# VH-VL binders against q8ixk2r445to577: the designs that were tried, part 7

Target 1, 133 residues: q8ixk2r445to577
Amino acid sequence: FFGMLQNKGLTDYCFDYNPPDENQIVGHQVILYLCHGMGQNQFFEYTSQKEIRYNTHQPEGCIAVEAGMDTLIMHLCEETAPENQKFILQEDGSLFHEQSKKCVQAARKESSDSFVPLLRDCTNSDHQKWFFK
Below, E stands for the ipSAE of ESMFold2; O stands for the ipSAE of OpenDDE; V2 stands for 0.75 times the mean of E and O plus 0.25 times the DockQ between their complexes.

## First folded at step 25 (VH-VL; framework fv_traxivitug)

Design t25 (at its last look DockQ between E and O 0.88; V2 from the best seeds 0.00; counts 0 for: pae E 5.0 > 2)
Fold by ESMFold2, look of step 25:
Structure t25 (fold): chain C 133 residues (1-133), chain A 121 residues (1-121), chain B 107 residues (1-107)
Amino acid sequence: as target 1 above (133 residues)
Amino acid sequence: QVQLVESGGTLVQPGGSLRLSCAASGFTFSSYWMTWVRQAPGKGLEWVANIKQDGSQKYYVDSVKGRFTISRDNAKNSLFLQMNSLRPEDTAVYFCARDYNYVWGSYFDYWGQGTLVTVSS
Amino acid sequence: QSVLTQPPSVSVAPGKTARITCGGNNIGSEYVHWYQQKPGQAPILVVYDDSNRPSGIPERFSGSNSGNTATLTISRVEAGDEADYYCQVWDSSSDHVFGGGTKVTVL
């Protein structure tokens, strides 16, 4: 799939990536922002390797979770997807991270009034449901 | 070790006034919204009022608007509730609570033990 | 969300699972928080943002929130879980709303 990755429970919020330096897309956190579809920040591709790619720029970025962390961080894509970059978008809309056995949730940022995708124990919650638009 | 300690609850006649205090410790008080929640004897929880970190925004449940004033003194790590024109229906235990992330919705992660206000003639 | 509906009581045998519901129109689009209150004590937060546990809350406590129903689930209940439980949301008019509470009795 390709498009905006939208949350069911947090209405009108989408995955968004806005690195402060467009020439250095690695190492920054993925956020959630109001869906608008303008520019390059909200378009992602879900690949047959179960990657979530930010590929509107070169080099291409893939969403990853580093060991022991719950935040979604941009890494460079690799020829064969590393385990920490594999997400299963399930039929019920849950977004399962294979390595950690956790689901992506729309979560409030602890020190802020903004939202981010975070790994949490999988539950039947609309804030853990995602779809491409 | 977050700690919240309420004081000032007592018996007051209808129409009277009372000021509640809450002393905070164990966290950066000026970084958090603060909230009062009350519970009438044998009843459920009712949110009363909250206040922004810098005191610039204050919100109240409709039943206390114009009668209650929430305030804070960040230099003294203290939260206050001035209650005027008290009514028998204001009888409750009043809890001070730390209010996490008000603008997009909030929850109350630490609570004091409460102070009892009784409004009776 | 102006009103949150909870059953007034739930009975559960020790070692079994208690499920406490919180009903509201499209509550699945709200973040739901849960509090435990024992007699004569202040409430404590046991679940926030639908399903997250604060530090010190055992994994037996879990939550879900979809459609018109949020649920607090307490697995392997113990006598010490006997308490009143409240759900809470923030509504879009900046009000904080509590459910009416559910008394959990461990028999």
Scores: ipSAE 0.180, ipTM 0.765, lowest interface PAE 5.0, mean pLDDT 89
Fold by OpenDDE, look of step 25:
Structure t25 (fold): chain C 133 residues (1-133), chain A 121 residues (1-121), chain B 107 residues (1-107)
Amino acid sequence: as target 1 above (133 residues)
Amino acid sequence: QVQLVESGGTLVQPGGSLRLSCAASGFTFSSYWMTWVRQAPGKGLEWVANIKQDGSQKYYVDSVKGRFTISRDNAKNSLFLQMNSLRPEDTAVYFCARDYNYVWGSYFDYWGQGTLVTVSS
Amino acid sequence: QSVLTQPPSVSVAPGKTARITCGGNNIGSEYVHWYQQKPGQAPILVVYDDSNRPSGIPERFSGSNSGNTATLTISRVEAGDEADYYCQVWDSSSDHVFGGGTKVTVL
């Protein structure tokens, strides 16, 4: 699967990554933004290694969850996907993070008018449902 | 701990005025939106008004527009509701509550015990 | 205008599971919050943003929101859970809206 990763509940919002330096693409947080289909910052790929890849740049980036955090951070992809980069996109649209045993939810950023994907307990909520478009 | 204490609720005649106060403690008052919610006797909850941190934005339920004014004094950690031209249907317990993130759908994570306003001839 | 519909009452035996529904057109696209209110007391936030629990709220309380229905689930119900429960959303067109409330009775 590849393309824009869109949320069901938060209508018309997609995964978005816009690093401040195109030559340094890791270490920043993945956010949610209105789906626009322009540029490369909303193009992601779900691989057979259970990675969510940001492969519009070299070297390729992979979404990871750092220890003790509930945010999605861009790391470099590795030959063998590390445990903190493994996700299961299920048939019902839930995006499950294997290491934390939590699901990715579209959430409001604290004290902000922005939205971000955050790890939360898995529930049957449309804000935890995702699909590629 | 977060604490909100309402005061000022009394019996008043229709057409009268009343000013409610809410004293806040246990948190940085100036960092939050604040809201008033009311509950008529034996009825459900109804949002009344809210106000931004710096007081630059105020919003009201339609039924109180032009009659009620929400305000705050951050230096005194206080929230106010000036109620003019009161009507019998304004009779309710009025709660002040801490308001989280108005822009994308606020919720109210802490509430006071409320103060009773009775409008009757 | 947005309207949230709740059943007026729900009865549940101790130790069983209570489910309180909140109906609204495309409510799954809104963030739903839930409050518990006991007689003569102020409301208490028990679930926010569909499924999150505030600190101090037992894990027996959970929430979901999909399609036209949000649901507050109370597992292993205790006598102390008897209360009125309200759902709430913020709608850009109708501002803050509460459901009519549901009286939960523990048998």
Scores: ipSAE 0.148, ipTM 0.779, lowest interface PAE 2.4, mean pLDDT 92
ESMFold2 (binder alone), look of step 25: mean pLDDT 93; pTM 0.949

## First folded at step 26 (VH-VL; framework fv_traxivitug; also named t31)

Design t26 (at its last read DockQ between E and O 0.46; V2 from the best seeds 0.00; counts 0 for: pae E 2.3 > 2)
Fold by ESMFold2, last read:
Structure t26 (fold): chain C 133 residues (1-133), chain A 121 residues (1-121), chain B 107 residues (1-107)
Amino acid sequence: as target 1 above (133 residues)
Amino acid sequence: QVQLVESGGTLVQPGGSLRLSCAASGFTFSSYWMTWVRQAPGKGLEWVANIKQDGSQKYYVDSVKGRFTISRDNAKNSLFLQMNSLRPEDTAVYFCARDYTYRWGSYFDYWGQGTLVTVSS
Amino acid sequence: QSVLTQPPSVSVAPGKTARITCGGDNIGSEYVHWYQQKPGQAPILVVYDDSNRPSGIPERFSGSNSGNTATLTISRVEAGDEADYYCQVWDSSSDHVFGGGTKVTVL
């Protein structure tokens, strides 16, 4: 799949990656932002290796979660996808992170009006459901 | 440990006034919205009012607008509810709660024990 | 304000699962929070943002929220879970909204 990765419950919000320096794409947190399709901040590819790639620029980034953390951070993609970069986008729309055995939820960023994707215990919640458009 | 202690609840006649207080401890009071929630005897919960960290924004349930005023004193870690023109339907236990407010939702993660306000002739 | 509909009561045997529903038009697009209140006590938050547990709440408390129904699930129910349970949302067009409450009886 390729396109804008949208949340079902948090209506009209998409994965967004807006690094402060577009030439340094590693190490910053993925956010949620109103879907607009302008520029290249909201276009991601779900690959056969179960990666979520930010590949509108080189070098390509892959979304990862560090062990014991709940935030989605951009790493460099590797030839063979590391376990912390593997997500299963299920038919019900849930986005399962294999290493942590948790699901991605649209959540509020601490002490702000901003939203971010975070790992949470998997449940039937429209805020844990995602689709490409 | 987060603690919230309400005071000021008493018996008052219709048309009277009361000021409720809530003393907060165990957290940085000025970093949080605060709220009042009430519960009439034998009934469910009803949100009453909340107030932003710096006191610059205040919101009220329609039934108390113009009669109740929420306020805070961050130097004293205190939340207040000034209740004027009291009516029998304002009879309730009033709870102070820490309000985790954000644009698309809010919830109340710590509650006081409540203080009983009775409005009756 | 939108109306949140809860059943007035639910009975469950010890060790079984209680499910408490909270109905609302498109409630799946709201973040739903749940409170437990025992007689004579203040409410406590048991679930927030649909399914998250505050520190100290056992994993047997869980939540779901899809379409028009949010559900609080209490697995392996204990006598100490007997309480009133309230769902709550914040309506972006009006105020904070509580459901009417559900009395859970363990028998």
Scores: ipSAE 0.497, ipTM 0.849, lowest interface PAE 2.3, mean pLDDT 90
Fold by OpenDDE, look of step 26:
Structure t26 (fold): chain C 133 residues (1-133), chain A 121 residues (1-121), chain B 107 residues (1-107)
Amino acid sequence: as target 1 above (133 residues)
Amino acid sequence: QVQLVESGGTLVQPGGSLRLSCAASGFTFSSYWMTWVRQAPGKGLEWVANIKQDGSQKYYVDSVKGRFTISRDNAKNSLFLQMNSLRPEDTAVYFCARDYTYRWGSYFDYWGQGTLVTVSS
Amino acid sequence: QSVLTQPPSVSVAPGKTARITCGGDNIGSEYVHWYQQKPGQAPILVVYDDSNRPSGIPERFSGSNSGNTATLTISRVEAGDEADYYCQVWDSSSDHVFGGGTKVTVL
């Protein structure tokens, strides 16, 4: 699966990654932004290693969850996907993070008008359902 | 701790006017949207109005448009609701609440105990 | 002019699970919030943005929202959970909307 990773509940919002420095693509938070299909910042791939890969840049980035965090942060992809980079995109559209045993939810960023994907308890909410487009 | 205290609720005749106040403390008042919600006796909650931090935006439920005015004084940590042309159906407990407003919604994380407004002849 | 529909009452035995539904057309696309109100008291936010708990709210309270139904779930119900519960949404094309409220009775 590849393309824009769009949320079902938060309609017209997609995974978005736009680091301030294109030469330093890791360490920043993945956000949600209006799906526009323009540029490379909304192109992701779900791989057989259960990675969500940002492969429009070299080296390739993979979404990871750091210890104690609920945000999705871009890390470098590894030959063997580490545990904190493994996700299960289930048939019902839920995006399950194996290590934390939580689901990725489209959530409002506090005190802002922006949105981010955050790990939350799995609730089968539409805001926890995703699809590639 | 966050505190909201409403005042001004009383008995008023139809067509009358009343001004409610809400005194806020325990948080940076000027950093938040504020809202009024009312509850008729034995009935459910009804959103009435909210106001942006700087007062530049105000929104109202349709039934009170043109009659009610929400305002705030950030220097005094106070929220107000000027109610004119009051109707019996405006009878309710009026709550002030701290309001998180964003593009896709609003929720109210802290509420006052409310003040009762009774409109009756 | 969105309409949120709640059952007027839900009865539950202590220790059991109460589920309060909030129905609305495509409500799953909206963020739903829940409030608890006990007689003579102010409402208390118990769930916001579908499934988040404010600080101080027990984990027994949880929320979900999918399709046309949002649900507040109260597990291991206690006598103190007896109250009215309201769902609420905001739509940019409509007013802030509360459900009609659900009275939860602990048997």
Scores: ipSAE 0.683, ipTM 0.899, lowest interface PAE 0.7, mean pLDDT 94
ESMFold2, look of step 26: ipSAE 0.451; ipTM 0.847
ESMFold2 (binder alone), look of step 26: mean pLDDT 93; pTM 0.951
ESMFold2, last read: ipSAE 0.466, 0.483; ipTM 0.842, 0.851
ESMFold2 (binder alone), last read: mean pLDDT 93, 93, 93; pTM 0.953, 0.952, 0.949
OpenDDE, last read: ipSAE 0.264, 0.259, 0.014; ipTM 0.807, 0.804, 0.621

## First folded at step 27 (VH-VL; framework fv_traxivitug)

Design t27 (at its last look DockQ between E and O 0.85; V2 from the best seeds 0.00; counts 0 for: pae O 2.6 > 2)
Fold by OpenDDE, look of step 27:
Structure t27 (fold): chain C 133 residues (1-133), chain A 121 residues (1-121), chain B 107 residues (1-107)
Amino acid sequence: as target 1 above (133 residues)
Amino acid sequence: QVQLVESGGTLVQPGGSLRLSCAASGFTFSSYWMTWVRQAPGKGLEWVANIKQDGSQKYYVDSVKGRFTISRDNAKNSLFLQMNSLRPEDTAVYFCARDYTYRWGSYFDYWGQGTLVTVSS
Amino acid sequence: QSVLTQPPSVSVAPGKTARITCGGDDIGSEYVHWYQQKPGQAPILVVYDDSNRPSGIPERFSGSNSGNTATLTISRVEAGDEADYYCQVWDSSSDHVFGGGTKVTVL
């Protein structure tokens, strides 16, 4: 699966990554933005290793969850996907993070009108449903 | 800690006027939308009005349009509700609440204790 | 205008799970918030944006929202959970809308 990763509940919002430096793509938070399909900022790939890859060019970026955090941060992909980079995109649209046992939810950024994908307890919420478009 | 304290609720005759106040503390008042919610005796919650941070936008439930005016004084951390042409059906506890408004909606994360407005002849 | 429908009452035994529904057309596409109100007290936000808990709200409180129904779930119900519960949404056309409220009685 590849393309824009769009939220069902938060209509017309997609995964978005725009690092300050295109040559240093790791260490920043993945956000949600209106789906526009422009450039690689909203292009993601779900791989057979259960990774969500952002950049298909070297170095490749993979979404990770750092210990104790609920945000999605870009890390470098590894030959063998580390546990904190493994997600299960389930048939019902839920995006499950294996290590934390939580689901990715479209959430409001604190004290902002912006939105971000955050790890939350898994619920039957359309805001926890995702699909590639 | 966030505190909201309503005042001004009293007994008033139909057709009368009343001004409610809400004193806010424990947060940056000017950074938030503020809202009034009322609850008639033994009934549910009803949103009444809200106001943007700078007061440039105000919204009302249909039943109070033209009669109620929401306003704020950010320098005094105060929210107001001017109620004119009061009706018996306006009888309710009026709550002041901090209004976290965003593009897709809003919720009220802190509430005052409420002040009772009774409209009766 | 949007209408949110809640059951007027829910009874639950201590230690069991209470589920309070909030029905609305395509409510799953809207963020739903939940408030707890005890007699003579102000409402308290217990769930926001479908499933998030404010600080101080126990994990026993959870929310879901899909299709035409949002649900507040209270697990391991305690006597102190007896209260009225209200769902709420906002939309640009109907402004802020509350459900009719559900009285939860702990048996």
Scores: ipSAE 0.113, ipTM 0.757, lowest interface PAE 2.6, mean pLDDT 92
Fold by ESMFold2, look of step 27:
Structure t27 (fold): chain C 133 residues (1-133), chain A 121 residues (1-121), chain B 107 residues (1-107)
Amino acid sequence: as target 1 above (133 residues)
Amino acid sequence: QVQLVESGGTLVQPGGSLRLSCAASGFTFSSYWMTWVRQAPGKGLEWVANIKQDGSQKYYVDSVKGRFTISRDNAKNSLFLQMNSLRPEDTAVYFCARDYTYRWGSYFDYWGQGTLVTVSS
Amino acid sequence: QSVLTQPPSVSVAPGKTARITCGGDDIGSEYVHWYQQKPGQAPILVVYDDSNRPSGIPERFSGSNSGNTATLTISRVEAGDEADYYCQVWDSSSDHVFGGGTKVTVL
């Protein structure tokens, strides 16, 4: 799949990546923002290797979760997807992170007006359901 | 260790006034919204009012608008509720709570033990 | 949505699972929070943002929220879980809304 990755419960919010330096895309956190489709910030590809790619830039970025963390961070894609970059988008819309055995939830960023995708225990919550638009 | 201590609850006649206070400690008071929640005897919880970190925004449940005023003094780590034109239905335990309010909603993670307000003739 | 509907009471045997519902029109698009209140005590937050547990809340407390129903689930119920439970959302039209409360009895 390719497009804007939208949350079911948090209506009209999409995965968004806006690094401070467009030439240095690695190491920053993925956020959620109102879906707008403008520029390159909200377009992602879900690949056959179970990656979520930010591929409007070279070299391409892949979403990862570092061991023991719950935040989604941009890494460089690799020829063979590392375990920490593998997500299963399931039929019910849940986005399962294989290595951690947790699901991606639209969550409120601590002490902030912002939303971010975070790993949480999997549950039937519309805030843990995602789809491409 | 977060602590919230309410005071000022007492017996008052209908039409009277009271001011409630909440003393906060164990956290950076000025970094949080604060809220008042009340509970009538034998009844459920009812949100009453909240106030932004700097006091610039205040919100109230409809039943108290125009009668109650929430305020804060960040230098003294204190939250207040001025209650005017009191009615018997305002009889409740009033809780002070720390409020994680941001643009789209909030939850209340630490609560005081409450102060009882009784409005009766 | 002006009100959240909870059953007045739920009875559960020790070691069994209690499920406490909170009904509201399209509540799945709201973040739901849950509070436990024991007699004569202040409420404590047990679940926030549908399913998150604050530090110190046992893993046997869990939450779900989809469509028109949010549910607090307490697995392996203990006598100490006997309390009133309230759901809560923020509604832009009504500010903060609590459900009517559910008394959980462990028998």
Scores: ipSAE 0.504, ipTM 0.850, lowest interface PAE 2.2, mean pLDDT 90
ESMFold2 (binder alone), look of step 27: mean pLDDT 93; pTM 0.953

## First folded at step 28 (VH-VL; framework fv_traxivitug)

Design t28 (at its last look DockQ between E and O 0.06; V2 from the best seeds 0.00; counts 0 for: pae E 2.3 > 2, placed apart)
Fold by ESMFold2, look of step 28:
Structure t28 (fold): chain C 133 residues (1-133), chain A 121 residues (1-121), chain B 107 residues (1-107)
Amino acid sequence: as target 1 above (133 residues)
Amino acid sequence: QVQLVESGGTLVQPGGSLRLSCAASGFTFSSYWMTWVRQAPGKGLEWVANIKQDGSQKYYVDSVKGRFTISRDNAKNSLFLQMNSLRPEDTAVYFCARDYTYRWGDYFDYWGQGTLVTVSS
Amino acid sequence: QSVLTQPPSVSVAPGKTARITCGGDNIGSEYVHWYQQKPGQAPILVVYDDSNRPSGIPERFSGSNSGNTATLTISRVEAGDEADYYCQVWDSSSDHVFGGGTKVTVL
């Protein structure tokens, strides 16, 4: 799949990646922002390797979760996807992170009015359901 | 240890005024929104008002707008509720709570034990 | 939504599962929080943001929130779980909204 990755519960919000330095896309956190489709910040590809790729710029980024963390961080894609970059988009819309065995939830960013995707215990919550537009 | 201690609840007549206080300790008071929640005897919880960290934004349930004023003094780690034109339906236990407030939802992670306000003739 | 509907009471035997519902139009688009209140005490937060537990809340407390129903589930109920339970949201039309409360009785 390719497009804007929307949240079911947090309506009209999409994965968004806006690194401070466009020449250094690694190491920054993925956020949620109102879906608009303008520019290239909200377009992601879900690959056969179970990666979520930010591939509208070069070099391509792949979303990862570092060990013991719950935040989604941009890493460089590799020829064979590392385990921390593998997500299963399930039929019910849940986005399951294989290594941690947790699901991606639209969550409030601590001490702010903004939202981010975070890993949380999997549950039947519309905030843990995602779809491509 | 987070502590919230309410005071000032008493018996007042309809049309009277009362000021509630909440003393906070065990956390950085100025970093949090604060809220008042009330509970009429034998009834459920009702949110009343909240106030931003710096006091610049205040919100009220419709039934108390124009009658109640929430305020805070960050130097004294204190939250206040000035209640004017009191009505019998304002009779309740009033709780002070630490408010984890964002545009998209509030929850109240620490509560005081409450102070009882009775409005009757 | 301006009203959250909870059943007024639920009875459950020790060791069984209690399910407390909170009904609201499209409540799955709101973040739902749950509070436990024992008689004569202040409420305590037991679940926030649909399903997250504060520190000190056992894993047998869980939450779900989809469509028009949020549910607090208490597995392997103990006598100490007997309390009133309230759901709560913020919504754009009503601001801060509590449900009417559910009295859980452990028989």
Scores: ipSAE 0.469, ipTM 0.848, lowest interface PAE 2.3, mean pLDDT 90
Fold by OpenDDE, look of step 28:
Structure t28 (fold): chain C 133 residues (1-133), chain A 121 residues (1-121), chain B 107 residues (1-107)
Amino acid sequence: as target 1 above (133 residues)
Amino acid sequence: QVQLVESGGTLVQPGGSLRLSCAASGFTFSSYWMTWVRQAPGKGLEWVANIKQDGSQKYYVDSVKGRFTISRDNAKNSLFLQMNSLRPEDTAVYFCARDYTYRWGDYFDYWGQGTLVTVSS
Amino acid sequence: QSVLTQPPSVSVAPGKTARITCGGDNIGSEYVHWYQQKPGQAPILVVYDDSNRPSGIPERFSGSNSGNTATLTISRVEAGDEADYYCQVWDSSSDHVFGGGTKVTVL
């Protein structure tokens, strides 16, 4: 699967990544933004290694969850996907992080109009449902 | 050109109340979150409160919760800060700032000159 | 609540480079913004989203952010650059947070 990774509950919002430095693509959070399909900031790939890749740049980035964190951070992809980069996109649309045993949920930044994907306990909320478009 | 002009700052006694105003011009006021930031004399900047475009969401720093109320009148391009139960530690220059919270932002791209609030017995 | 740590002061000779640091736990994963404030004046945004410059801000101003430290760099420092500089982030636990500020003195 590849393309825009869109949330079901937070209508018209997609995974979005825009590193401040195009020469250093890792280290920042993946956010949610209105799906626009323009440019490379909203193009992701779900791979057979259970990675969510940001592959519009070289070297390729892979979404990871750092220890003790609930945010999705861009890391470099590895030949063998590390445990903190493994996600299961289930048939029901839930995006499950294997290591934390939590689900990716669309959430609002408090005191802001911005949104971010956060790890939360898995529920049946549409805010935890995702699909590629 | 974007302009923000604060007013209402004055000397008040502890326990008193004061209402600050901010007049905005040069942009579509109703399209932006607005923020109050304060600066005690000789000290650094402290975020105080912000308010969503339609006023449906308001957020405050912990030290002012229950005492301060942020509000806005989009028809008048005005931002307000009602301050009750004022304390000496509330003494500061209060700045009005345009709150850029679009996509990655969460920063303040335009500021007013500030208005001084002094709380003293 | 998150705390951003800045050195209280930085001294630099004219024409040299000033570096102002902003420390915070995993601050590299956040977007850091910088403001310049001269005495008696309102703050001015000089860098946003780690390394972007608003219109009108000289190229001498640049920013970087990684690990636990964000840095504002002012190259070819001029007398007019003497000011207080504040870093700022949005934090999930503390909302908007400013650093303590750094006084830059041009010698």
Scores: ipSAE 0.387, ipTM 0.847, lowest interface PAE 1.6, mean pLDDT 92
ESMFold2 (binder alone), look of step 28: mean pLDDT 91; pTM 0.938

